# Ledger of designs, part 5: miniprotein binders against Uncharacterized protein C1840.07c

Target 1, 306 residues: Uncharacterized protein C1840.07c, of Schizosaccharomyces pombe (o74480)
Amino acid sequence: YFNVNQLFDHEFIKVFPNFKGNVEAKIKYPTVVYAIGDIHGDFPNALDVLSAAGVVSPVFPHEWTAGNATLVQTGDVVDRGPDTRKLFRWFNDLHKQAEKHGGRVVRLLGNHEFMNAKGDWRYVHPGDKASYPEPSEENRIIDWGHSGEIGNLLLSEYNVTYKDNTTGSHFMHAGLSPEWAYREETVNELGKELLSHFMSREKIPEYLEDFWAIEGPMWYRGLAQLSEEEACEVALNVTKTLNVNRLVMGHTPQFHGIVSRCEGRILLIDTGLCSAYAGERAVLRISQNDTDSIVEAVYRGKIVKL
Below, E stands for the ipSAE of ESMFold2; O stands for the ipSAE of OpenDDE; V2 stands for 0.75 times the mean of E and O plus 0.25 times the DockQ between their complexes.

## First folded at step 2 (miniprotein)

Design g3 (from A1 with Q7E D10M E11L K14Y D17E E18F R21E E40Y K44L E47A R51L)
Fold by ESMFold2-Fast, scan of step 2:
Structure g3 (fold): chain B 306 residues (1-306), chain A 89 residues (1-89)
Amino acid sequence: as target 1 above (306 residues)
Amino acid sequence: SPEDLRELAMLIRYLIEFVQEAIELAEQGDPETARKLLEYAQELIDALEKLAEELARQGNPEKARELLERVQELKDKIEELLDRLEKES
């Protein structure tokens, strides 16, 4: 009997050029953390780079393929693009799949999630609104409220910050000033309180005003925008206070790819991947073993050490 | 499609190579890395089983069954190796 399986061995590298490299990486570095920044309603572009990084299958229904790895999405899933509901459901399903393999999908709140909860919809794509049955605006208000699918998901499963102890990496949407780093343990609690007040269309209590301010956790751009010297002073203070090796954040677009500052203490992962910004599509990958840490930007067809 | 069958067969071949590499790593005194590689191989096997079942439905049931038999053989070998590594630890 003719064994057809033997005919295909020599073509494997052409179909899966990175497969051997991915296996070797997993063997040498048992802990892998992926991070993806601002998606802004662009499912095709998020899928493109997450599949290139080996996090999800390129084949429908685009299931989790990263085993026991962690994926962190640093907020701003909503606005600019139309695929908001699809993306929130997809990431929720990926988390359930990842847990079965000892992995996880960490999902963080960005300022645009807060804006949509508050009813500030100036950046909402028409296709996002049209994804709701008529009356579409009323149904969107319900969905982003306490009892809605998205609103309930954000309140129950999303946080402002995430710390990965194994790699010594702190993740959030925007950034922490030294003042807020000192208060980091309160950030998730205050963020959820603010989100709840916004969903209720209530005036925020005075004690939450600093949290939502321009220098607050949802908006701070200092680590991305200050001079290298000033940003490094902030990063050294913040990493020491949080007891981490690096700070990973989105929020401030870097259109030419992931940017590393202050000898790797600052990683800027918002590459403007949505079609509205036309930035590079990138995923951060941190690979860790007992002695070494490798930090890389993953693009389709190219991996760059940071 | 014929291309999907080619892709599936090639992936099975690479999983066989992963199992051989895991054996070598364990023999060289790195059973921890060997175990991790075998766990990765098990995850890929789940995806291959689903793909083989899909191909059986699409009208090449004999070829899909042959590939599924190879997937099952590889699954059994990986389970045997994981059991051996556990007993040696």
Scores: ipSAE 0.000, ipTM 0.258, lowest interface PAE 12.2, mean pLDDT 83

Design g4 (from A1 with Q7E D10F E11I K14E E18W R21Q K44M E47S R51W)
Fold by ESMFold2-Fast, scan of step 2:
Structure g4 (fold): chain B 306 residues (1-306), chain A 89 residues (1-89)
Amino acid sequence: as target 1 above (306 residues)
Amino acid sequence: SPEDLRELAFIIRELIDWVQQAIELAEQGDPETARKLLEEAQEMIDSLEKWAEELARQGNPEKARELLERVQELKDKIEELLDRLEKES
């Protein structure tokens, strides 16, 4: 048994007034998973809420401060905002830092990562293009290709979905229909295959068409947009198929903060935090022990239980 | 191409959702956020209109024309909403 009384010397508490609360929380809930949705090139807003949640330092160079916790970013780092390269590098560095502490930073593919790999740049911010040396467009094509910094990261380290077994949480960019939940074991493989074809500027093979379709894993909005009754029917089916307690997704903006549907089975974490969307800045926090979990939305200055 | 028509349809759906969220925000007393979202949508809709026009000229004109009509309707709606918000600011 951990002797908590020996940690709380009166002099130590004076220097670190929040230390006792943080240690007690960690003892009660040793596993913590954070998730952040669509960032869309907005480093200041991502930093603001991740530092408010205690995931990163507010002090430059904004290093990992979440110990052995897991952070999941559910895709759509690129487009709308200018800080794309900075964000991909920052998350990669945070992952390397987290591993040293027994933590991890899981990074997922969003539909906008696929669009940029494909060369569909209609949403690219001028500041993103300007981040490349001249010739800027040619250098961006290289960077998003198989051997480029971003292209290589997406192919080697990014997946379409992530399952956290300890909390029973399944993370995705958009959503999974019952049909795609049944095929979940193929989702990451098919996604990587599609991404590679897009980077090669190849015509999509027929067998990948359903994956990229509107009801496919990169676009499905049913869990976010169907009526509460219909969404809950889908969520009950999908959570049973995936053997999880909850589904966590971005993609469909919730401008007033994180939304919980179907008694916590659906967590919508794309709050439109990018200044272009002007939504609330929020991070999901799931705290777990052997018997229960606490699910919360973390904003700067307040925490809301979901 | 059929792939381009599919992609255009997906983006039109995204913009419709975005505009609907902006309307809801304005009605809930947040017209400043609504204006910012609509200004971003306006920048995107101009590009989508040009793309839809190009697709309508190249082939599969019936489906491309349907998408062009939806883009033009959305463009008019965004313009109307921005004008309304500016007059009430």
Scores: ipSAE 0.000, ipTM 0.165, lowest interface PAE 19.2, mean pLDDT 84

Design g5 (from A1 with Q7Y E11L K14F E18W E40L K44E E47F K50E R51A; at its last look DockQ between E and O 0.02; V2 from the best seeds 0.00; counts 0 for: pae E 15.1 > 1.5, pTM E .728 < .8, placed apart)
Fold by ESMFold2-Fast, scan of step 2:
Structure g5 (fold): chain B 306 residues (1-306), chain A 89 residues (1-89)
Amino acid sequence: as target 1 above (306 residues)
Amino acid sequence: SPEDLRYLADLIRFLIDWVQRAIELAEQGDPETARKLLELAQEEIDFLEEAAEELARQGNPEKARELLERVQELKDKIEELLDRLEKES
């Protein structure tokens, strides 16, 4: 933070009180990262909170308004709700818009993206299926395949994890155990291999079984569900291995809003915002400068420091 | 994976949290949203019953019994809550 009182005499500040505030605002937090958790096919609820956070316009066609900021979506766009195709197209368009302003939209794979790629459609909303022209099931199979709109987006644009070096934040869908944090460099590669095998309807190679297992990167709930003491032991190990200040994850719903654990080392951002779960609608906001960061949960009508 | 025993245990815990959320919403004066959540929870329970039956067939009858007992408790609770919401509407 730059101390403006050292540059301007007391009389100047008295005559132009807004000048000091404007100078402070300009230099205070140049980097902003937003994150949104599990959406599960609910475009209206995602739009509501992203527009409340100033990430997108509340006015159709709901374009990017966050300038050079980064937005991270931590997976599970599909299932439960009907708006799957609309959401994937919208986030893809938002990324193209953000790039024109020096920003970005980072999109991560959740376990439900993998489930849909492999043909496990038990959670697909009837409205999602109805979004395809007849024959709707066959057209959905094509769309989630290697050359389909969604399948191609997931293979070419989506990652398993994302590290933001400026804020020291690591984003994931579910969580990383110490074992998988140690192997983090392989996580995106293994995830893309698994996704491709699922799309091909092939039996997965043995070396990918641990990646897809319950303790693997797509399913791990330890950081969200272990006791505070145990979760902090894991978080301290994982943050040290990844060289970050905090871990941000969805997957394990927190219906009353964003939860911070272990003095901010764990941020649980899946608030069950879809109508199927009826949780709070929230967006994480991390604001960073050279000396400090502010970590906040943005809700409709209020902002809460974490 | 969905077939993994720990996945099924995690899903049971998630359903418990889901039912608790429905109770809270009903208590806060939103019985319609509570009803919708409970109806969706019933669909998840059907999957757990099928998974527990498959575990019994694979030669894990003791673990299958534990899962079926927990699933039946959740099913009974959801049916009780749905009946209560129906009578209050």
Scores: ipSAE 0.092, ipTM 0.591, lowest interface PAE 6.0, mean pLDDT 86
Fold by ESMFold2, look of step 3:
Structure g5 (fold): chain B 306 residues (1-306), chain A 89 residues (1-89)
Amino acid sequence: as target 1 above (306 residues)
Amino acid sequence: SPEDLRYLADLIRFLIDWVQRAIELAEQGDPETARKLLELAQEEIDFLEEAAEELARQGNPEKARELLERVQELKDKIEELLDRLEKES
């Protein structure tokens, strides 16, 4: 006696409150990519900014509302805040929801994920450890290992870099020096190998030392910290090598919001959104059609062109 | 080891970023949050000094000295900023 049409009307509105607005946006800009930087264990702040951007429902907060868009999370989900397990599960669930609509959640490795996999827990929040039953440290070691829930996600679902050909955008946690840009095709496999070695508590083999070094893909800050002129020289080199229009990275906090450098070739999206940094909360939005590309920072209550 | 040196250098850079954020908060008229961030950075500095002593024990005294000089500069800056915030509030 249940009316199937009435169910879909109510359920459709509950799950997709932005449906009409999302349809209108897809007509104008059929390709949309969102990116969120370092979260560091702060589920409430990640939820706040993703809902403000329309990526998740403002009414049903754990529900995907971005249709066929891509969300890129650029790593450093763990440390400093307590909500690590919730966040990894949430992004995995969002990916599953997004796939049903032709979208996706691209998840990238930050240096803090590698540190946790190798057993370096100096930045782990007590609430993160306490989320495991006793013996909590041993259970967390297992969870971050080859057989754990988080460990398996990191090995199967995470990469170091993501190149989005539709928008001409390259995403990663830290950054690529010119040397590593020429080697970019090796970066994701080297990252997976390093992660596996760390999970086994093995010393870094010699061939991975430069990968993990300060100028390597998981640590490099030059695009964020060099002078505008010097950073732009690097970005011109790297974008040409990678055949992209822009480089998007977290890792180096920009507490006043998302920063654009070098005429938009460098986008710094770590805004210190976790409560430990007390930075702005922002999501990058790239909207693309055949003729236009619009790059914006989305904050609570405002949108800023970059 | 090279790995340990990279972590220590990165930790110094994280603390520098936190100090810079505190300066910005003070300039925005939020000296209480600025002071809290500086005090958190100050609490981490002892771990850096311990790491430098470990580097010296590992037989890498030149790198240990370089790290300690950087750490001392950061420590002095944090103390200066905390004193300034007290006088200006």
Scores: ipSAE 0.000, ipTM 0.286, lowest interface PAE 15.1, mean pLDDT 83
Fold by OpenDDE base, look of step 3:
Structure g5 (fold): chain B 306 residues (1-306), chain A 89 residues (1-89)
Amino acid sequence: as target 1 above (306 residues)
Amino acid sequence: SPEDLRYLADLIRFLIDWVQRAIELAEQGDPETARKLLELAQEEIDFLEEAAEELARQGNPEKARELLERVQELKDKIEELLDRLEKES
């Protein structure tokens, strides 16, 4: 599957000057937001689904093809797969490419990024470690620290939450309880502080303990695991508090594809796309104009309207 | 040509699908068909390598490199799967 309607950006036209697509569709929905969930060190599968969605070239992975669109990656790039360093560099490069076309790549932190920063490497793939020159473990520690390439990216280019005002969508890895929704404006700073403490191997301050708790922003699963009635109640509260239409999150695997709950108010986009899980490869696509939005799950061979 | 590049892009997508289908077939208890798909994929990988060389000859060495990197990833995966099928047979 190849979504030609998303390939009207300058780079694509440069490569394919005779390309003719549905210009009218692009005019009708000038704002597009893509979101991809947990990747877990699997570059091939990430590339496959993003290229199928028309975000990047399948041939030239660094070629942004989504024009002025926003791509959101909701965290958990690391662990379970070997391609960690490649993926972090890739998303950083894609952001730079996207900016040339008026687009952007929003990069969010997952709990696995925090765990790795802390030195909890229980899920680190052997191939990830082996990607570093010897002594590999020591070099990986440095890389994930304050002076490291990945560590610096996490501290400078990553957030915990992202609110897209145009589509009325809130993005994060895990989710917000109602209590944390009232404190949403503090979440990014608290997350960065916690990340820094983990990198320094410092004891977590008391005021950050609730942030790292099971009901906290990095671990909360209520929107995925509660009953439809209860999850919808929570989602209604949280979306009202945040002044958004929908909540988008990964973290809790949905192996059969993207799950929409509460009539589209909850979108669960972790589909276990990494080879370790053999789940569905999916990207969320939100197309927005002044009055309407279309929310779709884009799979390798099909598009499902949500 | 732009048309050729589109073909290459499509071919890579098809190869990814073939690799995935091969995995599924093996899991479903048909390793013979899986092997056949992977062998056919290898033939197409050879074509992609030749195409990359042609891109370089045409003055696009950077694109050729990027294509080769992607092709190498597929090649490695196909070889890994073929080796696995052999060991499990």
Scores: ipSAE 0.027, ipTM 0.371, lowest interface PAE 4.4, mean pLDDT 87
ESMFold2 (binder alone), look of step 3: mean pLDDT 81; pTM 0.746

Design g6 (from A1 with D10Y E11A K14W R21E E40F K44Y E47L K50E R51L)
Fold by ESMFold2-Fast, scan of step 2:
Structure g6 (fold): chain B 306 residues (1-306), chain A 89 residues (1-89)
Amino acid sequence: as target 1 above (306 residues)
Amino acid sequence: SPEDLRQLAYAIRWLIDEVQEAIELAEQGDPETARKLLEFAQEYIDLLEELAEELARQGNPEKARELLERVQELKDKIEELLDRLEKES
């Protein structure tokens, strides 16, 4: 007979602190969308908070437990931490699992994915490079190219933005200016063209220069950094153009947790969860039923309404 | 390691108990809430079965069998309650 009383300790509570609350929320709100921001090569921290949110099992195997829910990862899986290859494979496997349950894992391109495709590796962790057999640099170039494992995944499975119609939520890596919101229908196509050109290591066409510029979809920080009044003016314009209730983005770190601006129209979910940044570990949860929606930040051991 | 196997077995046992509590709460609620909770519980119980089988592969087949018996009991109860809810309008 297994003596569970002798093994009941605070270690288990740390593993499953939110389980009861996650079950109760799932019953009341049948449609759930989770979002996780910038991971930067930190598999243990991503696993920690996704398990706290009930998205994955905290024990082996690290399997999908979110049923028919959607998980959105808003880009910047690569750089700073060592677990890049493991993370891309893990999210791909989680998507395959989720589909069997009517769910999905949506994966978006961040500026660091574009930088690595382009050959700008100034932020690559030594452990990421060491994950490739010698010659490590040459093999990494191949892997991030058109026919490589990562390069092929990014070109075939990843988009720049994602719109969830049920909750009225638009997901992006950095932000969309009013000008780029107006051109939203072109964003995913232009992003994939840019990614392909970067993988080819050739000069990009002039029509893609604005896309990659500082006010472009991969870099825009206005929604995160402008004054509340100015950011709200932008958010009202952008949400109206996109016909959504909220904009969800990473890219601009919020080290004390998920930040809501403009009465929930702006949700900043890059909490610097990678050990290099030492930020809070958080997952956004948007829960919907016919009459109500709840937007929450899920941390290890607590859930905070936004 | 032996410590990892103990921790895994403990985690599975706690999760089985939490699912059982959730089912009991559903029985006290309205039929629609109960149905949704039971459907959610089915997915977690399938995962618990996979984890118990992994415990057996790692060299603890006796504990795995004990946990698998508990998982099967919960699966049977959930199927019975879901069937009952459909018939009781």
Scores: ipSAE 0.000, ipTM 0.273, lowest interface PAE 11.1, mean pLDDT 82

Design g7 (from A1 with Q7L K14F E18A E40Y K44L E47F K50E R51W)
Fold by ESMFold2-Fast, scan of step 2:
Structure g7 (fold): chain B 306 residues (1-306), chain A 89 residues (1-89)
Amino acid sequence: as target 1 above (306 residues)
Amino acid sequence: SPEDLRLLADEIRFLIDAVQRAIELAEQGDPETARKLLEYAQELIDFLEEWAEELARQGNPEKARELLERVQELKDKIEELLDRLEKES
C-alpha cells in the first residue's frame, strides 16, 4: 500500500531522492516509459541504476515504485555475470507488481538468451553455473529448455521487439535493418519459432537462417555503428516504416552513457553497466503528454536531456 | 562455422571498444577502473585466441587467420597498457 501523503513526505524523498521528480513528471506527463539495456548477470548494478531512476525501491526486497509507468528491458540479462536466475525472477516479480498499479515490465530477447537456449555457453559465468544444484550442468540444461523456469518464461512472456504507441518508440535488442523493419510484423513470431528450435537442439529451418544472421534482428549493429550520415539514412527509413518517432536498442556498448543519434531517432542504451564492462549505469526515461516529449538519461545523482 | 566467425568478429569489435574505453578512463584520472577493464579484457583475449585458432582449422581459414592476427594485436596492446598502468602506480 502506497499512501498519497507519503509521495510528498520529506523523509520519504530523502530515502528516494528521484521519487518526487518522477511523481511531478507524471502529473505533467501522464505517460512515462523507462528502458534499461544489457545487464549481463549483474544484479547489484541493475538495482543501483533502477533505484536511482525511482523504478524500484533501494530497500530489500526491491519492489516496484514506478506506479503506472512502463519499464522495457531490451535483452541480454544472461552471460558474463553470475546473477542470471535472480534477475529473471526479479523482473518477473516486478511485472506482476507493476500490473497492480496499471504499469508493466516489458522484457525482450537478446542474442545471449538465444545462445544459452541453443547450448552455446561460452560466456556463462561460473557463478551462474554454481547457482544450480548438482548436477549443475544438467539442471541448467533443463532450466533453459521448454519445461524449465527460464525456458518457459522466455517462450511465454518475452518478445523480440516492443512498440509503445503512446510515445512512438520502438524497442529492440540490437537493431532493425530497413529489410527487417519492412517485415516487423513477423519478427516476434519468427523469434519465438527460432527460440523453440534452439531449445529442441534441432537444425533450424531455412526460413529462419536470415533472422539469426549478422544482418538479422538479434545481431544488426548498423544503427549503432554506421557513420552518423548513414545511420540517419537507415533510421529515417526504419522510423517511417514502423510509424514511430524513435528506435531504442542495446547490444552495442556505449561506455560513457546513453547515446542519442540522428536528432533522437536512435537511442543507444547498452552502457556496459555490468562490472565486467565497467561502463556508466544509466536508464532511459521518456515522458509524454499530448503535445510534448522529454527524453532523458538517468544516472545516479544526474539527469541528462538527450 | 560462419556463425562462429560472426560471433568472433563481434567479440573482437567489442574488445577494441573496451580497450579504447580503458585508455580514456586512465587519461581522465581513473586508472583503477581502467585496470579492472583491461584485466577483464586480458582474460577474454586468451579465450578468443583459442577460439580463432580452432576456427582456422575449419572451413574459412583465410578469414579466421585474419581475425587471429587482430586478436594477437589486441593482446599485445592490452599487455602494454597494463604494464604502463603498473609503472605509473
Scores: ipSAE 0.000, ipTM 0.424, lowest interface PAE 11.3, mean pLDDT 85

Design g8 (from A1 with Q7F E11Y K14L E18L E43Y K44A E47W K50D R51E)
Fold by ESMFold2-Fast, scan of step 2:
Structure g8 (fold): chain B 306 residues (1-306), chain A 89 residues (1-89)
Amino acid sequence: as target 1 above (306 residues)
Amino acid sequence: SPEDLRFLADYIRLLIDLVQRAIELAEQGDPETARKLLEEAQYAIDWLEDEAEELARQGNPEKARELLERVQELKDKIEELLDRLEKES
């Protein structure tokens, strides 16, 4: 076994309390995937739980500390809170840092990213608008457009869905109906087409209407809101179609922490961590080796097996 | 548009969830956080009333009526809860 006790003194453990545990987990489970749901402009709360999980340093400038692990952010970084620009820059920097260690930060599109691209700003925090130089609204329109910092990041780096083959986990903001699961290979392409049309302030082409509709990939709540029996029927169908073990999604708030449904086939990770929602702050952790997986909710001071 | 109706429905759902969370926090001995969430919900209600008027203007008076009925129910509940918290402070 690797002797981690010889590597860490008292002061190091005080500053990085989860570091030793993360090193040991990495040795026993070589693949670790973290996921964080809806942040809604709340940098302090995202930092609090990501540092508790050992994904980032609690010490400024809050750099990547998860080695070769994967972190998935399932969308809805924007709206409600003021820290939108800071969060997008931070996650972009974390991805660059993670790549140097064989890790990655996967960043996914939520419905609120699409809403902001299309100019529906009814949920934008005044502090987000004030982060832009005057004229602030015009500069925000530019930033969320094709040539803007945020707009270019969303079009070039962000997808709607992500599949982790090693753990057999499918990640997205909202969820897929059985009908959309059958068409999953089109979801990222259609999503980027829609996003581009929204940035151009163009009318949605007819073939994209179903994608953006209530039962579409950016809005579907069935896996979170249907009865346990009905949600499990959907989950069994969708996991079989996608050839995965579990479906991980945000979008539908679970204020008491991460919720597991259908014997772990559904993981609901939007815990309302933004201070506007006053939900629990949680990060999902999936640890995988050749024989098994451990699925856990990580809170500050507590880890719960799911 | 159909998308606007979806946004409004989701916002009403969030508002209901926020009110339930405020009740839970008050019952757990955190009335200050509960009060702040209820005040947040009051600001949201003003916006929902404006959106219902816009839906009526765009020729969707039936959906505007449904939205207004839900908004009025939520407004009454929030006022009741804020009054209760003030009496218990």
Scores: ipSAE 0.000, ipTM 0.271, lowest interface PAE 15.9, mean pLDDT 84

Design h1a (from C4 with E23M R24L E27Y K30E R31F E67Y R71L E74A K78L)
Fold by ESMFold2-Fast, scan of step 2:
Structure h1a (fold): chain B 306 residues (1-306), chain A 94 residues (1-94)
Amino acid sequence: as target 1 above (306 residues)
Amino acid sequence: SKTVTIEVRIRSDDPEKLREALMLIVYEAEFLAEELGIEVTVRVEVEGDTIRIEITIRADSEEKLDYALKLFLAEIRLLAEQLGAEVRITVERE
């Protein structure tokens, strides 16, 4: 028999063995938000899962196909893999395409974007460096500076956090402690100031030291690494302070797929999709209508309700 | 092959009634395809209090196509009466 309950949960296709037809259900959720975590220079793997989720075309030139939806990329596009420049340009083009359809591509800063801006290139792939004309290192420094293509893009269009009011979802690369959640309205401004100082190779003002510290917004792992009980205590505090239903973050790899904690209040979307990490390739999808919110992990050939 | 497409919009304040209607329409499609040896595709969109159903029927003869169309229209009418809902139907032949 046909399970009709699935028709009201998500879009699906069903084939019945007793007749030469099929059923396709398209549940109308006016608001759909997709999120993809840490990419680390791996264009083929990012393309694979974004096309599986219906966000982009699998056919070159891989254009936006998600209509009026929102896609959030939660930082760490750079390092480990070679496709950094291609990925930043691709996401910028996708944003321009999405706007023409009433959608958007939100792009957030990860700690590796800050590391590259400050000249800490320990994790840069040789292929990334080779993407620049000689002298390659000097040209890469320029590109990640105030006047460079990447540097200017990060300063002008990227933020540290994003809140989607319709779904009640807060997105960022790492996470906020209760202390930083209380100061959330300052996070984007402080992040932009820090990024600018790193690009200038200037000494960081004392007031920015806590922002970059291990318990700061670019590094905090508590929501991902604390025990379930302790993480849930933090999540309940932070979601109340921010007035949201859920916290979505990358930064702490979950190699077996997207992880939900604290009854959906914590969504960990860094699945190590880069080939260097060999994790699962996944995209988060949040679908919202007037009464319901459906949260799912999308893999190629499989969708899992969270 | 001959094709006809039926578009149906049903509005009800009770989502369980919309779910029940959809289930019955899908079962009807299965029965007709099995009995007549025709191809039936059902596409469904649900938005709040409204359900839009697109039924595409392909058959090798006009007689089978007309018969299937008549049966689907009768089923939709019956479901509309049971739901006490507003129903709009359009039919397109190719």
Scores: ipSAE 0.000, ipTM 0.211, lowest interface PAE 15.5, mean pLDDT 83

